# VH-VL binders against 26S proteasome non-ATPase regulatory subunit 3 homolog A (RPN3A): the designs that were tried, part 10

Target 1, 182 residues: 26S proteasome non-ATPase regulatory subunit 3 homolog A (RPN3A), of Arabidopsis thaliana (Mouse-ear cress) (q9lnu4r240to421)
Amino acid sequence: CRYLFYLGKIRTIQLEYTDAKESLLQAARKAPIAALGFRIQCNKWAILVRLLLGEIPERSIFTQKGMEKALRPYFELTNAVRIGDLELFRTVQEKFLDTFAQDRTHNLIVRLRHNVIRTGLRNISISYSRISLPDVAKKLRLNSENPVADAESIVAKAIRDGAIDATIDHKNGCMVSKETGD

## First folded at step 19 (VH-VL; from d1 with light chain F94Y)

Design o1
Fold by OpenDDE, fold request of step 20:
Parts: C-alpha cells; sequence; structure tokens
Structure o1 (fold): chain C 182 residues (1-182), chain A 117 residues (1-117), chain B 106 residues (1-106)
C-alpha cells in the first residue's frame, strides 16, 4: 500500500490527477486499520487531488474515526474551496502553514487557488442567472485594490477556459450564467 | 457542561439598534465557528451570520448584510451580534450556535428580539 | 442560495410507527446535510450530520440517508418524546434550512 501512496504522490506532482486519485484512494483502502498515521496521509493527499480535479470530497471523509483532528486543516481548506472563498482560503493557508509544510502539501495547496476560483464561480453561476461583478467580487471575497476589475478578469478567464458557461455583460457590469442546476 | 447563553434581546422600534451577546462555556471557544440563527414566531429556522474560530472571516445572510455585525472575543468566550437598522421582519428568537463548520451541534436557549412600533 | 424543501410539511403518526421525512436540495450538496429536532419553546437539537452520521447521544432509532439532492430522515419506531418539528439543513454552502416538518401524535 505504501507503493501506491508514493505512486499517487508522484502522479500528483506530474499533474496526472486522475491516476493519482486512484492510487491514493487504493492506498488508503488497502492500508491496515492500525496504520492510522499512514491512512491519514493517504487521505490528505487524496483530498487535495480530488480538489485539484474539481471534486468536493464528501463530508464523511473528514469524520472518519480517528482522523477528524488530523484532517481539520484539509477540511477547512476544502470548505474554502467548496464555498469559493479566496479570503478564507488565504487565512486557512496561513493558519496551517506549518502543517502543510510538514505534510509537504504546500505546493499542491498553492495550485488550489485556481480551483477555489473555479468552484466559487461555479457556485455563483448555479445560484444566480445574473449577478453584478461587484457582487461576484464580494461573494468570492476577493481581497484586492480593484476587486471589480479583478473579478471581471477572473470571470473572463474562467469563461475562456471553459470553467463556467457564462457571458459578461460589459455594459451593465454583470455576469450572466447559462448553467443549469444539478 | 457545554453551554451557550444568549442575552440582550428585547423590544426595539423599527430603525433601532440592539446588541446581542452569547456567553460560551464548557468547550474551547476559540476552536469553533460561532453562529447566529433566528426563528420568527411560528416560522422556521434562518441562518443569520457566522464568524470563524479566530474571527478572521465573517459571513452574513443577504437579509441582514450591511445591517448586522457579528464579532467575538475569544478571551471572554463571548459572541456578539450588533443589529442596526432593525426591521419588523427581524423579529425572532435569536439563537447562538456552535458549529464545525456549519454543523450546529450546540445551541443556546435563544433570546427574543421584537421589532415593533 | 441553496433551497431546501421538506416533505411533508406536517405528519401525524402513532407511537411505534416508522416515520420518514424527506428533504430535497435545489442543487447537489453531496452529503453536507444535517437533521435537527426542535420541540416547542426549545432550541433545535442536532440529530444527524453528514447525511447519515448519528450525533452523539441521539437514539439509534434515528437514521439518515441520501446524497446529492435527495435525503431522508427515518425514525424506525416512534417514541412519545419524538413528537416535534424536524428540519433539514445543508452545510455545503452558506447554511439554509428546510421549512420544517411538524410531527404530531395521531
Amino acid sequence: as target 1 above (182 residues)
Amino acid sequence: EVQLVESGGGLVQPGGSLRLSCAASGFTFSDYWMNWVRQAPGKGLEWVSTITDSGDSTYYADSVEGRFTISRDNSKNTLYLQMNSLRAEDTAVYYCAKSYPWDFDIWGQGTMVTVSS
Amino acid sequence: DIQMTQSPSSLSASVGDRVTITCRASQSISDYLNWYQQKPGKAPKLLIYAASSLQSGVPSRFSGSGSGTDFTLTISSLQPEDFATYYCQQSYYYPTFGQGTRLEIK
């Protein structure tokens, strides 16, 4: 099972997230119950890889017996991604800086910023057929000197990248969503 | 024993202000998100506001955004809700609730806020 | 905002009955769903979190199931103290509650 874990990490670093996910989850499943520390590490990496894939891990992942405390930093990170909160994401990174360093997951977490934005915009797109860019900035909790301009840029990029199905009404300063609900 | 005790409720006129407090005990206050949830008479539950464990982030329902301010003093194990520009529709029992992150596992007894002319 | 819709709004049952209450989310919330019980004049009490996890101290006759958009709270054998109002609540996004289900004695 350790081989699978290391394979998962290598694949993660190589940006092969789909394969990495499989390796890490398999490692977690095959790990002995007594190997709690190892299982925790497998879950930490699996959580991040799933987030990088644009998936939100289930709440139950974070309530596994004996893992709740250890997974708290990653749960809070997941919360930030899930709700598309850039400020929370930032504060969580700072709050658990040492933990992420020890886990050697800091570099992966840095990559998650894009996913925070993507997930946040997705949530907004699902919730609102039309929303002003200032409100987009507020809902993303974008902390910048020019939040509206930044929001417009972020939304434009997300549209261009196919992250959301939406258009920008430049005249009215609004994002118009074409998304359908789940 | 884990306990939350709200205070500060009362009768206030529309446009008035009120400050609610919630005293926490029996747990490490600074480790948990804290929330206000309200319930109008004979109605359901409505989330009002959330503040993270360290107070770095706050969240508000659209209905109270810009009028209410949630804050906390971890040294005093106390949660606050400053309510300004109160409206009749703000009339409700206001509950203080501990959460992780929005699983409300501990609730206070609530404090009644009545906004009426 | 995510809208939560409970069914039914009210229900009459007898002690010993099996009772089911459903909750539907306007969008997928995975398993980020909680169930609460509230008795008249009292604060809500958490029963189930993460859709199916039983809160500590809650009787085993309570159970939750579901994922995505459809969820169910089940009371396997209704007890006298179970007559109350029940609420579902999603914790996937900014929290929202269902309108509640009032469970009354038949």
Scores: ipSAE 0.911, ipTM 0.951, lowest interface PAE 0.5, mean pLDDT 96
Fold by ESMFold2, look of step 19:
Structure o1 (fold): chain C 182 residues (1-182), chain A 117 residues (1-117), chain B 106 residues (1-106)
Amino acid sequence: as target 1 above (182 residues)
Amino acid sequence: EVQLVESGGGLVQPGGSLRLSCAASGFTFSDYWMNWVRQAPGKGLEWVSTITDSGDSTYYADSVEGRFTISRDNSKNTLYLQMNSLRAEDTAVYYCAKSYPWDFDIWGQGTMVTVSS
Amino acid sequence: DIQMTQSPSSLSASVGDRVTITCRASQSISDYLNWYQQKPGKAPKLLIYAASSLQSGVPSRFSGSGSGTDFTLTISSLQPEDFATYYCQQSYYYPTFGQGTRLEIK
């Protein structure tokens, strides 16, 4: 199980997230129940890798017996990604800075910024048939010098990548979604 | 003994304003997200607004965005809802609720807001 | 927004009956689904979170199941104090509630 954990970490560094996920989840499952600290570390890294893959871990993962307090920083991180709020993401990183440093996950966590944006755009595209690019920037909490320009670039890239089913109405500065939910 | 106690409800004319308060006790207020959820007479539950534990992020239902402002004072263990430009459809019991993040595990007794001419 | 469609809208049952209430989400919400009980004139009470996890202090006759879009609340043996309205609520994104199910004793 320690072997699978180290392999998962190596695969994560190598950006092989699918293989990393498989190794880390298997390590978590095989770890003895008495090895709570090791199981917690396996879960922390598996959660992070799943987020990097664009997945949202189940709510029940964070309520496993004896792990709830220890997994709290990664649950709050998951919430920031799931909601798609960059200010919440920044606040969570600040709140748990010491924990992420101790876990040596800080460098991987900063890479989640793209996942926050992508999840946020997906949530917006499902919720609104049409929304202005300034409002997209506001909902994502873009804090750049030119947040509307950044929102347009981000939306255009997401459309090209097939991450959302939408178009840009350039004349009116709006995102027009084909995947509206209720 | 976890408690949430709302206050500030009452009768208000359309277009008027009202400020709701929620006093919290029995838990570490600054560790939790706080929420307003409303229920019109004889109707179901409707989420209104959320503020994160730090207060750095706020979220609003589309029906109230731009008119309502959620805030918190962690030094006073108090949650607020400033309600402006009130409409008849805002008539409801307003509940304060504790969450982490949107599992509403503790609710107050509610305060009634009536908006009528 | 994620729509939550709850059924039935009302239901009559006798003490001791098994009662089932369903909830359907307009998109996958994984297991981010909560159930609440509300008695007349009272605030809602959380029964179940994470689709199937029983909140502390809630009797074991309550259970939840489901994942993705389809969810079920079950009361295995109805008690007189279970007369109430039941709501599902998704916690995946900005919260939304089902329309409610009024459970009435025959």
Scores: ipSAE 0.842, ipTM 0.921, lowest interface PAE 0.6, mean pLDDT 91
Fold by OpenDDE, look of step 19:
Structure o1 (fold): chain C 182 residues (1-182), chain A 117 residues (1-117), chain B 106 residues (1-106)
Amino acid sequence: as target 1 above (182 residues)
Amino acid sequence: EVQLVESGGGLVQPGGSLRLSCAASGFTFSDYWMNWVRQAPGKGLEWVSTITDSGDSTYYADSVEGRFTISRDNSKNTLYLQMNSLRAEDTAVYYCAKSYPWDFDIWGQGTMVTVSS
Amino acid sequence: DIQMTQSPSSLSASVGDRVTITCRASQSISDYLNWYQQKPGKAPKLLIYAASSLQSGVPSRFSGSGSGTDFTLTISSLQPEDFATYYCQQSYYYPTFGQGTRLEIK
């Protein structure tokens, strides 16, 4: 099962998240019950890879017996991604900086920022058919010197990348969503 | 023993203000998100506001956004809710609740807020 | 916002009965679903979290199931102290509660 874990990590670094997910989950499942520390590491990486894939891990993943405290940093990261809060995401990164460094997952977490944005925008697009860019910035909790301009750029990129089905009304400074609730 | 004790409720006129407090004990207050949840007489539960463990982030229900302000003093183990521009529909028992992140595992007994002329 | 709809709004049952309460979310919330019990004049009490995890100190006759949009709270054998109002609550996004289910004695 350790082979699967290392394979999963390599695949993760190579941006092969789908395959990485499979390897990491298999590693976690095949790991002996007594190997709690190893199982925790498998779950930590699996959680991040799933987030990178745009998936939200189940709440029960974080409440597994003996893993609750160890997975807490990753649960809080998941929360930030789930609600699309960039400020929360930032504060969680800072709060658990040492943990992520020790787990060697910091570089992966940095990659999650775009997922936070994507999830946040998707949540917004589901909730609002039309929303001003200033309100988009507020809802994402975008912390910048020019939040409106940054929000416009972020939304434009998300549209271009196909992350959300929306248009920008530049005249009125609004995002217009075409998506319906999921 | 883990305990939350609300205070500050009472009778206030529409347009008035009120400040609620919640004293926490029996747990590491600064490690948990804190919340206000209200319940109008004979009605269901309604989430009002949340503040993160450090106080860095706050969240509000649309119904109270711009009128209510949640805050906390971790040195005093106390949660606050400043309620301005109160309306009749704000009448409710206001519960303080500990959560992680939004699993409300500990509740106070609540404090009654009545907004009436 | 995610809307939570409970069914039924009220029901009558007898001690010893098997009781089932359902909750539906307007969108998928995975297993981010909690169940609370509230007795008259008292604060709510957390019963179930993560859809199926029993809160510490809660009797084993309570159980939760479901994932996605449909969830169920089950009381296997109703006890006198179980007559109360029950609420589901999603924690996937900003919290929202179901309208509640009042469980009364028949």
Scores: ipSAE 0.901, ipTM 0.949, lowest interface PAE 0.5, mean pLDDT 96
Fold by ESMFold2, fold request of step 20:
Structure o1 (fold): chain C 182 residues (1-182), chain A 117 residues (1-117), chain B 106 residues (1-106)
Amino acid sequence: as target 1 above (182 residues)
Amino acid sequence: EVQLVESGGGLVQPGGSLRLSCAASGFTFSDYWMNWVRQAPGKGLEWVSTITDSGDSTYYADSVEGRFTISRDNSKNTLYLQMNSLRAEDTAVYYCAKSYPWDFDIWGQGTMVTVSS
Amino acid sequence: DIQMTQSPSSLSASVGDRVTITCRASQSISDYLNWYQQKPGKAPKLLIYAASSLQSGVPSRFSGSGSGTDFTLTISSLQPEDFATYYCQQSYYYPTFGQGTRLEIK
């Protein structure tokens, strides 16, 4: 089972997230129930890989018996990604800096910034048929010198990548969604 | 005993302002997100606003964005809601609620806000 | 916002009956779904979180199920103290509540 865990970590570093996910989940399933520490490590890395894949882990994963406290940093990380709040993402990284460094996940966690943005845009596009680019920047908590220009660039890229089904109304400075919930 | 106690409700004219407070006890206030949830007479529950444990992020329902401001003082274990430009549709019981992040596990008794001429 | 729709809006049942209340989300919310009970003049009380996890101190006759968009709250044997209004609430994104289900004891 340690083999599958280390294979999963290597594949994560190599950016092979789908293969990494399968190895880590299998490692977690094959580990003895008594090997709580190892199972916690498997779950931490599986959560991270799922987030990098653009998935949001289930709420119940974080309440597994004997793991809730240990998985708390990764639950708070998941919340920042799920909500799409870059300020929350920054504060979670600061709050659990030592834990992420010890787990050797800190460099991969920095990569989640793009997932925070994409999840945030997805949530906005479903919730609003039309929203101003300044309001998009505000909801994402963009902290740049020109957050509106950054929001426009981010939205344009997400449209090109097919991450959201929307258009930009450049005349009025708005994102116009085609996937509003009903 | 974990407890949340709201105060500051009352009668206010349309366009007026009001400040609600919520005193927390029996838990580590700075570890939890804090919320306001309201309920108009005879109606259902409506989430109003949330502030994170550090206070660095705040969230608002569209119906109150730009008019209400949530804040917290972790040194006093107190949550606040500044309510400006009040409208008749803001009339409700306002509940303070503890969460992590949005599972509202402890609620206060509520404080009534009435907006009328 | 993620719209939550409850069914039925009102329900009458007898002590001992099995009662089910449903909740539908306008988009997938995984298992990020909570249930609350509210008695007249009182604050809501959390019954179930994560779709199926029973909150501490809640009687075992309450249970929850579902994931994605469709969820149920079940009371296996209705007691007189269970007359109340029940709300579902998604915790996936900015919170929204169902419109409520009023349960009346016959």
Scores: ipSAE 0.853, ipTM 0.921, lowest interface PAE 0.6, mean pLDDT 91

Design o1
Fold by OpenDDE, fold request of step 20:
Structure o1 (fold): chain C 182 residues (1-182), chain A 117 residues (1-117), chain B 106 residues (1-106)
Amino acid sequence: as target 1 above (182 residues)
Amino acid sequence: EVQLVESGGGLVQPGGSLRLSCAASGFTFSDYWMNWVRQAPGKGLEWVSTITDSGDSTYYADSVEGRFTISRDNSKNTLYLQMNSLRAEDTAVYYCAKSYPWDFDIWGQGTMVTVSS
Amino acid sequence: DIQMTQSPSSLSASVGDRVTITCRASQSISDYLNWYQQKPGKAPKLLIYAASSLQSGVPSRFSGSGSGTDFTLTISSLQPEDFATYYCQQSYYYPTFGQGTRLEIK
């Protein structure tokens, strides 16, 4: 149903991701099999909304019959989010700039940077009880002139926002994770 | 026919260096991530390193981080692995593998690296 | 790192048998799970990707199932050429492999 798709897009723009997800997935399910182009669009938006929600879409979403090539940019984008790699995220955006522009999804993708960071920091927090900020920057693959300072800022924000349970040891320039099962 | 052919393996002393190469053919090399996966004698498979299609990003297993360097020359359809500060535990057959992104669908025959005093 | 625990480590079976190999991930990997076959002295061969998708050229007697943390590779009717070592591998994060399952002739 086209109405559901448009509703999903509106909800997405309005930051109502949970409702957007429902609309977009329903649109995809109700779409005729022959409407491949429309189904592809539904999936593209659904993928992004799920990522924005912090959910990693299944591998099988990207291998649906007739959709593999069309969804490739979004699969690679998902990869960057999944592994929390900011540099990969950047390069994927650059690589498929025209596609995202044509799909008019570029604005949504910009929002995903936060999710990339969140995923990356979560992975780091789980893997290390203590890690230097330089190593945090390296693992996030921060591409900036001041990666350590940026890493500190990013970690501080993540802690403040409750995205990770950690503290910053400013004396030693380290992130200290409080996650169990380190 | 899609093919990967590794070379450069051999015997080296601990602390030594070795450079592996992997020649690719039968597919658009520059479109795929490339990987090194190793297998110690009688043991399982261990991912070593990955380089993205354009070479912009590289990833390493903790066990080799800081010692190994993965690189590629897309103009030559060749993947490389520079191995420095080699250890006995690095002894293994090293496989070159094509992936998308980490689904290893094509593998080379492997090249044996032996680190021994 | 995500740990992959494969079981059993070894299995004896006869031609025609139904064989099941299990793989467990230390955390949820959705369906980002691959299965490989490796014969002695040979490179691994991709059998299944995305937990249940059959790689091109692989016989239909091979199938994969599961999601999250628990996965299964099934060979419906074992053939002589199927005796080999099988590995699961997660592709959700930096790649890690199971320890392998050696399938031997009974």
Scores: ipSAE 0.910, ipTM 0.951, lowest interface PAE 0.5, mean pLDDT 96
Fold by ESMFold2, fold request of step 20:
Structure o1 (fold): chain C 182 residues (1-182), chain A 117 residues (1-117), chain B 106 residues (1-106)
Amino acid sequence: as target 1 above (182 residues)
Amino acid sequence: EVQLVESGGGLVQPGGSLRLSCAASGFTFSDYWMNWVRQAPGKGLEWVSTITDSGDSTYYADSVEGRFTISRDNSKNTLYLQMNSLRAEDTAVYYCAKSYPWDFDIWGQGTMVTVSS
Amino acid sequence: DIQMTQSPSSLSASVGDRVTITCRASQSISDYLNWYQQKPGKAPKLLIYAASSLQSGVPSRFSGSGSGTDFTLTISSLQPEDFATYYCQQSYYYPTFGQGTRLEIK
């Protein structure tokens, strides 16, 4: 089961997240119940890989017996991704910096910024048929010199990539979603 | 004993302002998200606003965004809601609630806000 | 926002009955669903979180099930103290509540 864990980590570095998830979950299943620390590590990495895949882990995963406290940093990380809040994402990384360093997940976690943005845009596009780009920037918590321009670029990229079903009304500075409307 | 006690409700004219407070005790206030949830007379529950444990992020229902401001003082174990430009539809009991992140496990008994001319 | 629809809006039942209240989300919310009980003039009380996890101190006659969009609260044997209004609430995104289900004892 240690070999499946390291195979999962190798696949994660190679961006083979679906295979990584399968290996990490198998490692967790094959591990003896007495190896709680190893099972916790498998769950931490599986949660992270699922987030990188664009999945949101179930609430119940974080309350598994004997694991709630140990998984708390990854639950708070999941919350930042699920909500799509870049400020919360920054704060969680600062709050649990030592834990992520000890787990050696820090460099992989910084990759999640894209997932925070994508999930945030999806939540917005489902919730609003029309929303101003300044409000998109505000909901994502963009902290840049020109957050409205950044929001426009981010929305345009998401439309181009097919991540959201929307258009940009450039004349009025709005994102117009087809997910809730005509 | 974990307790949340709201205060600051009352009668106010449309366009007026009120400031609600919620005093927390019996738990580590700075570890939890704090919330306001309201209930109009005879109606259901409506989430109003949330502030994270550190206070770095705030969230608002669309119906109140731009008019209400949530804040917290972790040194005083106190949550606040500044309500401006009040409307008749803001008339409700306002509950303070503790969460992690949005499982509301402890509630105050509420404070009544009435907005009428 | 994620709309939460409860059924029925009201229900009349006798002590000892098994009652079921349903909740539907307008999009998948995984298992990020909570149930609350509210008695007249009182604050809501959390019964169930994560769709099926019983909050500490809640009697075992309460149970929850479901995932995705369809969820159920069940009271296996109704007691006199159970007449109240019940609300579902999604915790996946900015919170929203169902409209409530009033449970009245015949």
Scores: ipSAE 0.850, ipTM 0.920, lowest interface PAE 0.6, mean pLDDT 91

